# VHH binders against p49116: the designs that were tried, part 318

Target 1, 238 residues: p49116
Amino acid sequence: EGPLLSDTHVTFKLTMPSPMPEYLNVHYICESASRLLFLSMHWARSIPAFQALGQDCNTSLVRACWNELFTLGLAQCAQVMSLSTILAAIVNHLQNSIQEDKLSGDRIKQVMEHIWKLQEFCNSMAKLDIDGYEYAYLKAIVLFSPDHPGLTSTSQIEKFQEKAQMELQDYVQKTYSEDTYRLARILVRLPALRLMSSNITEELFFTGLIGNVSIDSIIPYILKMETAEYNGQITGAS
Key: E = the ipSAE of ESMFold2; O = the ipSAE of OpenDDE; V2 = 0.75 times the mean of E and O plus 0.25 times the DockQ between their complexes.

## First folded at step 19 (VHH)

Design E11 (framework vhh_7qbe_3; at its last look DockQ between E and O 0.85; V2 from the best seeds 0.80)
Fold by ESMFold2, look of step 19:
Structure E11 (fold): chain B 238 residues (1-238), chain A 119 residues (1-119)
Amino acid sequence: as target 1 above (238 residues)
Amino acid sequence: QLQLVESGGGLVQAGGSLRLSCTASGNDYAMAWFRQGPGKEREFVASISRSSSYTYYADSVKGRFTISRDNAKNTLYLQMNSLKSEDTAVYYCAADYYGRYRSPNYDYWGKGTRVTVSS
C-alpha cells in the first residue's frame, strides 16, 4: 500500500511578517505564531490518512495534539523565527508584569519554567540536527496518537501511527546508515512534548502575556478553511 | 536563495596542506564538499550537519581532511592535510535545504575552487 507521507508533506516553509520591527511586540509575536499554527494545520489536513478519519475525528484529534504539533513546528522553524529573540521579548514583558503586580509569583514561576522547557526541547532538537523529513514523520507520529482520552477510531489512528513510525525507521536507516542509534535518540525526545501546556502556549504566543485565545474553540474553523484562506493566513495579507 | 562562494584553492606540493572556505548567505543548512577531478565524475568529500554535531567523510579523505563550520560567519571550511596528487580537483561547496548531512541530493552549489597538488 502507499506511503503515509509523500515528498509534498516534507515542505514546511514558514514566512515571517515583514519587516521585522525594531522592537518585538505582541502583534508581531502573535502574527508569527498564527502563521506557524495555520501552516501546521494545513500540513495535517493535507495528509490522506487524516482526511480518511472524518471531520469529527479530525477535530478531536487536533484538539488533543495541536500544542505538540505547534511545539515541533517551533523547533523546526526556530532559526527562521528567531525564537530565542521572541522568548526574550516575552520574558521582558513578564518582568514588567511583576513590577505592575499583575501576575502571581506562582504563575510567573510556572510560565518561566515552561519557557525554559520549550527552549531546552528546541535546543535538543537542534543539537540532534533533526532534518525536514524526520520532522514530517515526527509530526505524523504526534498527530496520530491514539492514547488521548475521548478519541474515536483509535484502532485506525494507532495503525496510522505505526505506519508513520515504520516510515521514519526506514528513512533513518537508509539515510543515516552509519548511525545505529539515531532513531532511538530522536524518538526519546517526543515525551517532552506532553509536558507543554496548551494554556501557557496560548498566553505566550497568541494573546500576549495578559490573556489567552482558545485555540480549542477555533480548530473546527481552521480545519474547514479553503486552501486559499490557509495560504493567506500562512503568509499574511498583501 | 542561498548563495555559496568557495575560496582558498591553489597550487600546493604533495604532503602539504590547504584550507578551503565557503561563504554562504545563510547557515540553516547541512553542508558538504564535493570534488571533480580531471576526467572524473563529481564525488562526495565530506559533510557536516547544521549544528556541527555530525560529520561524515569519504573513505579516501578520512584522517587527512577535516570539515568544520562557523555559523556566526556563515562559513564552511575544509582543512586538507597530507595532500596527494589524486586530491587534484575542483572543489564545490553544497547545501541541503532539508538539513540532511547525508543528503542524496544537494539543492545549492557553488561555482568551485581549483586545487592542484604537484609532486
Scores: ipSAE 0.755, ipTM 0.897, lowest interface PAE 0.8, mean pLDDT 88
Fold by OpenDDE, look of step 19:
Structure E11 (fold): chain B 238 residues (1-238), chain A 119 residues (1-119)
Amino acid sequence: as target 1 above (238 residues)
Amino acid sequence: QLQLVESGGGLVQAGGSLRLSCTASGNDYAMAWFRQGPGKEREFVASISRSSSYTYYADSVKGRFTISRDNAKNTLYLQMNSLKSEDTAVYYCAADYYGRYRSPNYDYWGKGTRVTVSS
């Protein structure tokens, strides 16, 4: 069998909406997030191993890990997205809601902690100098996680995850030979992804777009989109 | 597309020092210096990761050259000490799109700045 990932799977180019407004409004944030989400889903679909699992299993996997994939995408695309600015804007919008007493104290705390965790995670990844190849493998490891409930073909998923891990290991050993513990440092960041609430992520980045519709519910539709549609969504050409 | 502009080249005596700069239109790239001497092929000089956590040097410049960067200024530097005549070359700034500090292929290149070391 060939490698799980090829060079084509390393490219992860996010195109931001244009023009950037002076004030980052909810629409801009949601559009940016949507493009990232679509890019992530398109990336997953581009992996032959992912395709081999079948539509039902694919959908289940993405439903289980979309928040983690999205978060890795945020980290990877933090510069092009001006993520710090986006997060600051989100906080500002939240301040308005706070001022209007629309959120409970506990909810405010949860949301703010989530934002903090997102920022810290992205900062930590930046400090680690995670490169595009490493991101691709990390995303694959996250995608092919067999430990989510309700999955079919768990043996095959596990096999793909192991393959991703092995390829990452080989890459890190080759590229970062002077840093013996780099692989470990990278992998230990993955648990942080599962500490993040998909619900809060959805609320922060997608509420203005989908309203009361969940990302979970639209994932099957995203995955069924034609490639041209994906390209249109991620580039804004449509 | 990333734009790279080198500066700081010039004439220097052997044993002297020179600092090159490369101004980039962005800072989310692993960066590197290359050089091409007269009648020679382009060769790797040094590279640095995005957050400067990793650096790599050609054996010929190790201990004499220091690569660094200021991401706030979108600027890459090459401090060259104890310069030798064989260091005479056009020095190029390069960037790797994927952030690989030891990239086999760099995606973006500057036009170069000339360094001449006189004996």
Scores: ipSAE 0.814, ipTM 0.912, lowest interface PAE 0.5, mean pLDDT 93
ESMFold2 (binder alone), look of step 19: mean pLDDT 85; pTM 0.872

Design E12 (framework vhh_7qbe_3; at its last look DockQ between E and O 0.94; V2 from the best seeds 0.82)
Fold by OpenDDE, look of step 19:
Structure E12 (fold): chain B 238 residues (1-238), chain A 119 residues (1-119)
Amino acid sequence: as target 1 above (238 residues)
Amino acid sequence: QLQLVESGGGLVQAGGSLRLSCTASGLDYAMAWFRQGPGKEREFVASISRSSSYTYYADSVKGRFTISRDNAKNTLYLQMNSLKSEDTAVYYCAADQYGRYRSPNYDYWGKGTRVTVSS
């Protein structure tokens, strides 16, 4: 049957929009986020096991976990994205909205807490020095999560998740043999992803780009994109 | 493509100290030091993770060498204390593209800097 992931699935290279503006505007943030989202979905599509689930199941699966995949992508690409700068810019934009009384106190709190959670998660992953292989397997684990409601082929999804977990375990044991608890430290970070609101993530990173259109609604379209179109979106070469 | 340039090598007496530096065009990598002595194969010396959270040393240099990095300066260091004649080698800086401080094979290499320890 072969491994779930190959070396081709480890590479995860995000190309940022250029030039970088002096002031990180909403468009730049949204474009950056969009590229990451597309890259993440393209990555998922590149997995044979994912393809084997069929289009309907694939769509449902990505709809359920896109926020987690995106967040892992943020963590993995934090340096190239200058994520701290992006988040600071987002906060600044929010402050303007706050001053204009456009947001309720409760909403402000929720958004700020979400930003904090994102930053903390990314910092924690950086501190753990998660490598490219580990990220790939973690993404696979969250992708092939059978516990989302409304999924078909849950047995097969579970099988793929187990395979991802086993491969990660083998990899960590082989690569970091002296660190007996590394696997546990890595896996224990996954619950934090479930605490993050997809709605807030969407609002922070994508509202300037898609307006009132939801990520959920565009996922099927993205998953049906041709490879050349994907490449154009993630590299800006179109 | 990542460029690595080692410096700090030279002649030192046994028991002495030396600090090597490796400047990189970017330092978002797990980094390592290797060395190759006369007539010997290249061998692992030390490695350090991107955030410096993890370090790993060859048994032969444990307690004597310290690997560190300054990401703001894009510089990797190797502090070598209590140097021995067997430490004589060309020292190479290396980087792993996947961020593995325990990489099986590193992708980027410097040209090396020579360290000679005299008795």
Scores: ipSAE 0.833, ipTM 0.919, lowest interface PAE 0.5, mean pLDDT 92
Fold by ESMFold2, look of step 19:
Parts: C-alpha cells; sequence; structure tokens
Structure E12 (fold): chain B 238 residues (1-238), chain A 119 residues (1-119)
C-alpha cells in the first residue's frame, strides 16, 4: 500500500567533522565513517516496511547487510567525504607498515585487494552517475535481502525487496526514458557488494576510535536510539 | 545554500556564438540550463550529469549548443553556436540536489544572464 520509500528516504546528507584537519588521521577517518554508519542505520530504521518486520528481524537484517549499506553510502558520499584522499592515506600507512614489517604478507594482500575493489566499485557508480533516488532503492534492495541465513519472515522480506526492485524499475524508465539499458547497467554493479569483507571494512574505517568492538555488537543499540538522541549525536547541539 | 551566478550573456548577430558560464559555491549536482524568451514560459535547454558522462538537449538546440562542466573550478558552461533570433532569452543555471541529469524539478536557480540575438 503506497510507495516503499518517500522523499524523506531519498535525502541522504552526510555532514563531515569540522574543522578538517591539516593532515588526515585515524580519528578523522573513524569519525567520518561513524557518521556515515549512523546515517545509514537511521535511514534503514525510518522505513515503515522495515519497522513493520519487528525488532529481532530488524537487527538480523542489518547485521547481515550493514557492510553493503555502508559501501553504498561510501559510493554515494564519495565526493563529500573526499574518499579518494582517505583511501590514499590508508594505502600510504599500509606501505609504511610493510617497510616496518608489521603485518603478514597475506593480510596485506587481502587488504590491498579490498581497497582496489572498493575504489573500482565507487568509480563505477560515479561514472554511471547513480542519482539519489536510485541509491535509495539500491539500499532498499540490499536491506530487504531474504536469502541471508537465520532470517524469519522471509516471505515478507522478499515481497519488500520485489517492491523496491519494481519501484526502481518504474523510476528509471520514467526518469531516463531514452536510456533503455540504464536499469541493467545499474543492476550489474550490485554483485560487487558481496565481495566486500565486513572484517576489513572495520579495520580500514573503525579501528581505534570505537575500541575494536564489532559493528555487529552495537547494531541493536543504534537501532533502539531515540530520534531526539540520534539527532543530538549527529548535530551535537540539540 | 547553493549560490549560482551566470555570466557571458550579451548581444550577438544571428549565426554567431556565445559562451555562458555559471559559477557555483559547490558543484556536486546534476546541472542544467533553462531559458525564458520574451512573453514565453521558462523552457529546458540542456542538462549534464555530475560526472559529465551523460548529457541531454532540447530538440531545438541539438547540434548547436554544447553543455559542459569543470568540477575543479565549480563551473558549468553552455557553448552556443549558430545562434538564431529564437534563441533570444534570459538563460538560467539550475541544479538538482539528487543528481538526476533528467530532473523533473530543480532545487537551485541562478538569477539569469540575458542573450539577445539580432536578425
Amino acid sequence: as target 1 above (238 residues)
Amino acid sequence: QLQLVESGGGLVQAGGSLRLSCTASGLDYAMAWFRQGPGKEREFVASISRSSSYTYYADSVKGRFTISRDNAKNTLYLQMNSLKSEDTAVYYCAADQYGRYRSPNYDYWGKGTRVTVSS
């Protein structure tokens, strides 16, 4: 009944920490990433279809897909975040760690391959000029994934995913009517999200500032936050 | 609040060329040019995606006008060649906050620059 998403779900404005440091450092990177994570979780919680599934199902879904949502957020906000600069700083730190022999060769290979996959994904999304409506529907498609193990209410989750797919299709055909293949071009980018490791994402963006706690462990608390408390954390002066 | 400022308008003879510029306080948007001729409603001219991968033109200007952008300089351009008297209008720069290069509505507008094409 009615659209899966409203205009409030299309707006996705990331506010970066201020002031920007002279040199990018671990604390700035982690705070920036944390803001994106909280924005992504608030976005998911605000969707009526998501709310209808219940708290246990909500937690299970977000635990299964948070890295895919985060990666879509990185692509959508890459220019605002100066993501290419952040990734370059991370690569430079890894090169210094190799010189100082602080990490195993196999781990370094895994991390560098992940960075390359992330760069390639974000570049491909930028080249396609994925718009805010398309990002909102793509996030809904990955959020309402019924195929994750251990989920309940999978028939309802599947119905919501199909609704997101249908609304994306209708939107693309209406908005970009002269580009018959745009939907296909967008959809062939999604499999790359399953190549992203949540473990490596935590190491790249969240280690140090959150004390090495797993994102899985904090998801129930983020999802339960009062709206006023959440807005106060984002704005800092509610 | 995004600020858009057009420049480069003026008087030109039919068959001539002009280049319009639109400077912005930031250019992470899909951008467009519109125009409003004497006694007419504002009409779409051209649009360009954030990366410049996609452009779209009104039929009346295809082949004569070229939209482009320089994101490092926060500047949008409209190169207008083979100008006709029908191109006489105030030209407006517009931005879509959602990045739609075929946007049904634009969120931010400049105040316009006048182009007069003498026959």
Scores: ipSAE 0.726, ipTM 0.886, lowest interface PAE 0.9, mean pLDDT 87
ESMFold2 (binder alone), look of step 19: mean pLDDT 83; pTM 0.859

Design E13 (framework vhh_7qbe_3; at its last fold request DockQ between E and O 0.94; V2 from the best seeds 0.83)
Fold by ESMFold2, look of step 20:
Structure E13 (fold): chain B 238 residues (1-238), chain A 119 residues (1-119)
Amino acid sequence: as target 1 above (238 residues)
Amino acid sequence: QLQLVESGGGLVQAGGSLRLSCTASGIDYAMAWFRQGPGKEREFVASISRSSSYTYYADSVKGRFTISRDNAKNTLYLQMNSLKSEDTAVYYCAADQYGRYRSPNYDYWGKGTRVTVSS
């Protein structure tokens, strides 16, 4: 009842650790990625429909989709993050790992394919000039995905996803009425998100996270954080 | 927070050409040109998406004006050809923080640059 998202859910401002170092290092990349992760979790928690599902369902949803939300966040914030520069630095580290024989040839291929898929996804979203409202609805569609195994309340989750789809449709048709096929072009980008591996994302962006614990295991704690603690993680303030 | 500074306005003869520039303190915006003639409301002229993949023009300028941007220089341009007396106006640079190339409301505005087309 009522809209799934309001204008307050469209704002998504990532603040980078400043200044960007001349030589990128794992600490800068991990801090940047952590800020995006916490911003994404704060965004999800602020949605009334998400709040209405209850704590156990919330945790299950976020565990299932955090990597897709994070990937949408990377695409949305690619310019302010200088994501191309970060990915180039990661590729350089992978090349050094080849010389040191730390990774198998199959693992290196797997990780490089993931980086390529991420670059292509972000480039495709940039070429479509996906706007902040569209990103908010796309993130909601991804968040309220009933297709993940092990979810409860899937009928209610599906209803919320359908509502997000309808609101995106209404928005695109009203805002970009001259472009009859914009909605279809946007929606066909979403399947690429399922190609993103959460364990590879952790290796690429979260090496050096304090504790070195999987993102899956810390999600319940992230979702319970006080607003001040979120702001500290998002901005690096303590 | 975003600063927009227009330049390139001036006096030009009808049928002539003029190029406006707008320097921005950031590039992660959909951008547009508006204009306000004497005693008239501010009206849309043209807009361009963040990547330049999409442009949109008011019917009155279509075919005569070209919007473009150079994101490496943080600069928006409006090339105005075949100028008419009715194009006389103060031209404003505008930016939408949400990246909508068909924005219903722009968040940031420059102070404008005057274009006068003499007959």
Scores: ipSAE 0.755, ipTM 0.895, lowest interface PAE 0.8, mean pLDDT 88
Fold by OpenDDE, fold request of step 21:
Structure E13 (fold): chain B 238 residues (1-238), chain A 119 residues (1-119)
Amino acid sequence: as target 1 above (238 residues)
Amino acid sequence: QLQLVESGGGLVQAGGSLRLSCTASGIDYAMAWFRQGPGKEREFVASISRSSSYTYYADSVKGRFTISRDNAKNTLYLQMNSLKSEDTAVYYCAADQYGRYRSPNYDYWGKGTRVTVSS
């Protein structure tokens, strides 16, 4: 069998909405996040092994791991997105809700901690200088996770995850041979993804765009989205 | 496409110092210096990761050369100390689009700047 990932899966280019507003409004944030989400899901869709699992399994798998994929995407695209600025803007928008007493103290704390965790994770990844190949493999590892309940084809999923891990190991050993602990250092970051709340992520990045529609409900639609439609979203073309 | 422009080359006496600069049109790259001496093949000199957390040097320049970068200025540097005649070369800036400071194949290259070390 061939490799799980090819060079085509390493490319992960996010195009930000243009023009960037002077003030990062909710719409800009949501649009940016949506593009990343679409890019991440379509990236997954482009993997032959993912396709081999079938539509139902694919949907379930993405539903289970979209937050982790999205978060890795945030880390990978942090510079292009000006993620720190986006997060700051989100905090500022939340301040309005806080002033209006729309959120409980506990909820505010949870949201702020989540933002902190996101920023910290992305910073840690930046400090590790994770490259595009490593990101691709890490995304594959989280995508093909058998850890989620209710999944079908768990044996195949596990196989694909192992393959991703092996390919990552080989890549790191080959590329960074002088750093024998790099693989472990990278993999140790993955548990942080499991600490991220999908609900809070959804609220922070997607509420202004999808309204009362959940990410869970739109995942099948995104996975079936035509290339032309996706390209339109990326370029801002209607 | 990323554009790279080297500067700072010139004539220097053996034992002297020189600082090269490379201005990049983008910052989200792992970057490196290469050099090509007269009648020689292009060879690796030094590389640096995007965050500067990692650097790598050719054995021939270890302890004498220092690679650094200023992302705010979109600039890569090579501080060359204790220069030798063997360091005479055209120095090239290179960048890897995937952020590999140990890149097997850099994607973007500058036009180079000439360094001549006289005896």
Scores: ipSAE 0.880, ipTM 0.946, lowest interface PAE 0.4, mean pLDDT 93
ESMFold2, look of step 19: ipSAE 0.748; ipTM 0.892
ESMFold2 (binder alone), look of step 19: mean pLDDT 83; pTM 0.854
OpenDDE, look of step 19: ipSAE 0.852; ipTM 0.929
ESMFold2 (binder alone), look of step 20: mean pLDDT 83; pTM 0.854
OpenDDE, look of step 20: ipSAE 0.849; ipTM 0.929
ESMFold2, fold request of step 21: ipSAE 0.712, 0.687, 0.603; ipTM 0.877, 0.869, 0.841
ESMFold2 (binder alone), fold request of step 21: mean pLDDT 82, 82, 83; pTM 0.851, 0.854, 0.852
OpenDDE, fold request of step 21: ipSAE 0.818, 0.822; ipTM 0.915, 0.917

Design E14 (framework vhh_7qbe_3; at its last look DockQ between E and O 0.92; V2 from the best seeds 0.83)
Fold by OpenDDE, look of step 19:
Structure E14 (fold): chain B 238 residues (1-238), chain A 119 residues (1-119)
Amino acid sequence: as target 1 above (238 residues)
Amino acid sequence: QLQLVESGGGLVQAGGSLRLSCTASGSDYAMAWFRQGPGKEREFVASISRSSSYTYYADSVKGRFTISRDNAKNTLYLQMNSLKSEDTAVYYCAADQYGRYRSPNYDYWGKGTRVTVSS
């Protein structure tokens, strides 16, 4: 019956691979993305309410929203990641594929539009100056979305989402009392996440690392990882 | 750990202007200026969000002070115009680790720079 999130859930620090290469290669991009993904999953696991849903429900939930969580993570960690540089590198790599006629015109358009949407979303979030608390609550709202197909315990998920929303509202009202419409401005950004293709995100950020394996298929394994293993993945200490 | 270094303080006549600077070891922070006058408690002056999209001022300095930042230079500024004797204080730069320009408690602080306004 306590709060959904605590101060421990606000901290979201991504450690980038070191050293940064002179040329951002596919490996660096994939490793960076992987660390962010692991960090996001570890964050979700750290929420007691998430744990209370059980392993099967947790897995289903993350499978449904991992792209949105990842995208919020990109936005939140855009500066430390040098996201613009990463995206530019991705585009450059794609240009090579384009020149080699490996992609259809329609596919190129889709991928480029996706990259644009990612950049635009991150820029919009930066412009709004979303803080760490707000990001945490937004991620919780996204995580505890009951409207995905195939979910169990939807009533409980809805309850958690409502709690996240209420806590965010209280936080924004308390912290930014002079900005009456801040909450609304923040929440209206969430629909943009649903417009983004998980498949394209996976292709752009993870194909060099996981090959033909889907993020969907590895999520259960990530969620079962030990804490020490999580830490090793996100910090590169191991 | 973020390092903050203030500069630009000095003696100025009432009605005069002064610009303070604060250099930070990073730019991914919401920043603020505080001041502490003689025999007074530290008080909020102004704050600015990471992207500069939002600013906030204490009522006592509204219309006279302008907070700004140059993220490329990792520098925070406070332009102080129409200075009054009441503005005499040590001015401190502060940063919030969570990016809150309306932070209830800033995490990092500079050593301060002294501003003296003479009548």
Scores: ipSAE 0.869, ipTM 0.939, lowest interface PAE 0.5, mean pLDDT 93
Fold by ESMFold2, look of step 19:
Structure E14 (fold): chain B 238 residues (1-238), chain A 119 residues (1-119)
Amino acid sequence: as target 1 above (238 residues)
Amino acid sequence: QLQLVESGGGLVQAGGSLRLSCTASGSDYAMAWFRQGPGKEREFVASISRSSSYTYYADSVKGRFTISRDNAKNTLYLQMNSLKSEDTAVYYCAADQYGRYRSPNYDYWGKGTRVTVSS
């Protein structure tokens, strides 16, 4: 009956692997992305409204939206991750793969288009200077989306999404009262998240995982993970 | 933990100009200047967003002061023109860890640099 999110849900601190290698490689990129994924999952499972939906509904929601949460996390953490540097390294690797005849031209085109969309999204969020509170509410709106196929409890999910929208509106109007259009400018960025492909995100950032296992297949395990094991995954201490 | 170090304070005659700097150990913050005059409470002067897309000024300094930042150098600036004796204060650099350029509560503070405006 209280607020959907508390201050504990606003803090979102990503720690990068140390030391940063002179030349970025797939292992550094995958470790960095894994830390962000686990941080995002920890964030989601810590929300009382999310916990109230039950384990099966939790798994279904996260399977449906993990890529959108991950993409918001990339935008929020783009500076600390040096995301532009990571994406440039991936582009260089893709062009090398063309020269070595390792990937089809159609696949490389799809991946390059995805990278361009991701860069554009992150740049637009940076230009708006989206703050940590706004990111927390945007992630909640994305998490509690009732329109994904196969969901149960959609009426309760919709109520939580409406609550996140209301709290974002109240926050923006209180904090940025001089900018009456800020909420609208923020919300019109959300549709771009539905254009992001989870399959391509896995290829860009998670090539160090077992190739026949997808992120949506391991989500139930991640959501049940003990706090100590989770902390090892987000800091790389395992 | 973010470190903030102000510099550029000094003695200046009314009508003069002065530029303050604040060196930060990181650049991923919304930042602001505050000041505290003799016998007064600390008051807001100006703030700037992480990307510099947004700035905000106290009414008392609008048109005279300009806030800016150079993220490559992790440095925040305050250009103060047309100084008045009422601008005499210790000026503090502040940063908000959540990126709010209109923050109700700043998380990190410098130790301040003194500005004295003589008539």
Scores: ipSAE 0.730, ipTM 0.886, lowest interface PAE 0.9, mean pLDDT 88
ESMFold2 (binder alone), look of step 19: mean pLDDT 84; pTM 0.864

Design E15 (framework vhh_7qbe_3; at its last look DockQ between E and O 0.89; V2 from the best seeds 0.80)
Fold by ESMFold2, look of step 19:
Structure E15 (fold): chain B 238 residues (1-238), chain A 119 residues (1-119)
Amino acid sequence: as target 1 above (238 residues)
Amino acid sequence: QLQLVESGGGLVQAGGSLRLSCTASGEDYAMAWFRQGPGKEREFVASISRSSSYTYYADSVKGRFTISRDNAKNTLYLQMNSLKSEDTAVYYCAADQYGRYRSPNYDYWGKGTRVTVSS
């Protein structure tokens, strides 16, 4: 009953750490990524349909899809984050690690292939000029994915996903009525998200914040945070 | 918050050309030109997506006007050719905070630049 998302769920404004250093470093990259992660979790937690599923289901959903939400966030915020600059700095660091014999060649190949896939995904989304409403619905489709193993309430999750799909369809047809294939072009970008590795995302963006602790292990804590503490993590004020 | 400043308006003879510019204080917006003629309501002229992959024109200017942008300079342009007296208006730059190149409404507006087309 009623819309899955309201206008408050369309606003998605990332605030970058200030000032941006002349040379990007691990702390700046990790703080920037952490702000995006907490913004994405705050976005998900604020959706009434998500709240209705209950705390255990919420944790299971976010564990299953946090990397996909984060990757959509990277694409949406790529310009304000200067993502291409961040990825270039990471590539340079990896090349230096080869010369110091600190990483295996096979691991570096895996990470470089992942960076290429990430850049191509973000470029494809930019070329389609995906708007803020479309991103909000795409994130909802990803969040309410009933296909992941171990989920409870799969029937209700599927209903919420279908509602997100319907609202996206209505939005695209109303807003871009002259572009008959826009919805299809947007939706065919989503499968690439399932190919992104959460382990490599952690290595690229979160080494230096968490140490050896995975994002999966802290998700229950993130979802249970008090609102004031949550807002501090999004802005870096805590 | 976002500042939009138009420039390049002036007096021009019918059949002539004029280029308008709009400098933005920020980046990553879908942008548009609107105009308001004497005694008329503000009307849409043209829009362009963030990447410039998509443009859209009002029928009255299609083929005569060209919208473009230089994202490195945060500047939007409107090249106006084959100007007619009905093109006389104050031209406004606009931006959509959600990146919609076919926006139903725009969130940020410039103060406008006046274009007068004489016979």
Scores: ipSAE 0.686, ipTM 0.861, lowest interface PAE 0.9, mean pLDDT 88
Fold by OpenDDE, look of step 19:
Formats: C-alpha cells, structure tokens, sequence
Structure E15 (fold): chain B 238 residues (1-238), chain A 119 residues (1-119)
C-alpha cells in the first residue's frame, strides 16, 4: 500500500471573493466560507482512501467532521481570509442583532464563546506555525475518525487514521528532528475542534447564504459535484 | 510568485557587525538565510518560522547571528555580529511555500547580497 497522502494533497489554496468590500457584509463572509467548505470537500475527495470507502461512508464521514475540517481550514487560511477581520465583522453584525434584542442572553454568550474559541484555536495554530504538510495530515486524521456514531467500515476508517498519524509522525520527525515534542504539541490541539459547535459555525458563516438549509443536508450534493463545478465554486469563475 | 530582494551587504572588518535585510513581495512564508562563500557550496545559515516562534541556526553562526522578521514590513533580517573572515559570502534569502522553517528545499530565492569580512 502506498502512502495515504501525496504532495498533491498538501496544497490547499483558497481563493477569496473579489473584490473585497469596504464593509464585510454577510454575503462576502458566506461566500468566503462556502469556498473554504468546498475546497475542504474537494480535498477530501482527492484522497484515494476516501474514495475507497464508498459514497455512503464518505458522506457519513464528512457529515460527522465537516466542522472540524472547516475549522482547520480557517486556521490554515487565516491570513488569506483575513480571518480576524471576518470574525470582527461577524461580531459587529451580532452586536446589531443584540441591540435589536433578537437574541437571548444565553445564545449571545454561546456565540461569543464560539467565536472566541475559533480565534483562539487559529491563533494557537499560528503560534505553532503548522505547515502545509502537517495541516494535510491533521485534516486526514480528523476526516478518518472512526469514533463518530453511525459509521460503516469503521475498521477501515481506523486503519486510514492510523496511517495518517504514522505519516505525520514520520514527517515531523524527519522535518523537525530538533523539536522532539512537536508532534505532541500538534496533536493536542485536535481536541479543541471537538469542543466547537457545528451549529454555531453554520450560523455564523453560512446562514446568510443557505438560509434554513443545513450543511449536513447539502454535503451529499457537494460530494457529488463534478470537478469542474468544484473549481468554479472555489475560484468563483462559474 | 514571491520575489525576494536582499540588501545590507558590504565590507566589514573582522569582529564587526552587519545587518542584512530581505524584502518579500507581500506573502508570509517561513524564511531562511543561506550563504555561498568563494569556492564553496551554498550552505544553510538560519531559518525562522512564519510567526517567529521558531528559529534555527547553523552551528557555525550560533551565538553570533540572529535571524528575525517583521511581518508588517514583509522583511527578514539577519543580524551578524562578531564577523569572521569565514563569513565572507554571498548571502541569499529563501522562502518555503509550505511554511516549513526546516524546509528540505526552499522554493523561492533572492539574488543575494555580498558580505566581505576583512582581516
């Protein structure tokens, strides 16, 4: 068996909508997020092991981990996205909603905490200076998580996850040999992803675009899209 | 494509100091300094991660050279102290597209700046 990931899986280039507006509106935020989501899904589809699991299992996996993949994508693409600016804009929009008394106190707290967690996670990843290879492997580890309920082929998924972990270990050991604990520092960030609410993420980044439609419901359609359609969505060329 | 431009090279006496700069065309990469002396192969000098959280130095320059960066200015620096004749070389700035401060092969290179240390 060959490696789980190849060099083609390391590249993760997000193209932002153009032009950037003076004021980051909901549409811009949602479009940016959508492109990232599509890029993440396309990335997953590009992995032979992912394809080997079959359509049903693939869909189930992505449904289970899309928030984590998306969050890793945010961290990885934080600079190109100007994520801090986007998050600030989101907060500003929320403040307007707060002033209009559209949200409960508890909901406001939850949303603000979520934003804080997102920012903190991305900052922590930036401080660790996670590279493209490490991100690719981390995403693979997250993608091939066998511990989600309702999954089929869990043994195979576990095998792929182990392979991802081993490849990451080998990569880190080879690339950063002087930093003995780098792998551990990287892996201990993964639990933070599980603490983040997919619902809140969806609300913050996608509500303006998809309305009441859930990311969960559109994932099967995204995964069935043709490559040309993916490219169109990622680059905005369509 | 990332453009790297080195500056700050010149003639300096042994024991002296010099600061090199490398300006990048707006992208944030893990970056490094290399040097190539007369009749020698290009050798690694120092590297720095994107956030500056990590630095790495060749043994020959440890304690004497300091690599740093200003991301707001898209500029990489190399502070060279206690310079020796052996430090005479063309110094090159390099960047890794994947953000590896310990890159096996950097993707982008500057044209270099000459440093001459006289005895």
Amino acid sequence: as target 1 above (238 residues)
Amino acid sequence: QLQLVESGGGLVQAGGSLRLSCTASGEDYAMAWFRQGPGKEREFVASISRSSSYTYYADSVKGRFTISRDNAKNTLYLQMNSLKSEDTAVYYCAADQYGRYRSPNYDYWGKGTRVTVSS
Scores: ipSAE 0.854, ipTM 0.932, lowest interface PAE 0.5, mean pLDDT 92
ESMFold2 (binder alone), look of step 19: mean pLDDT 83; pTM 0.854

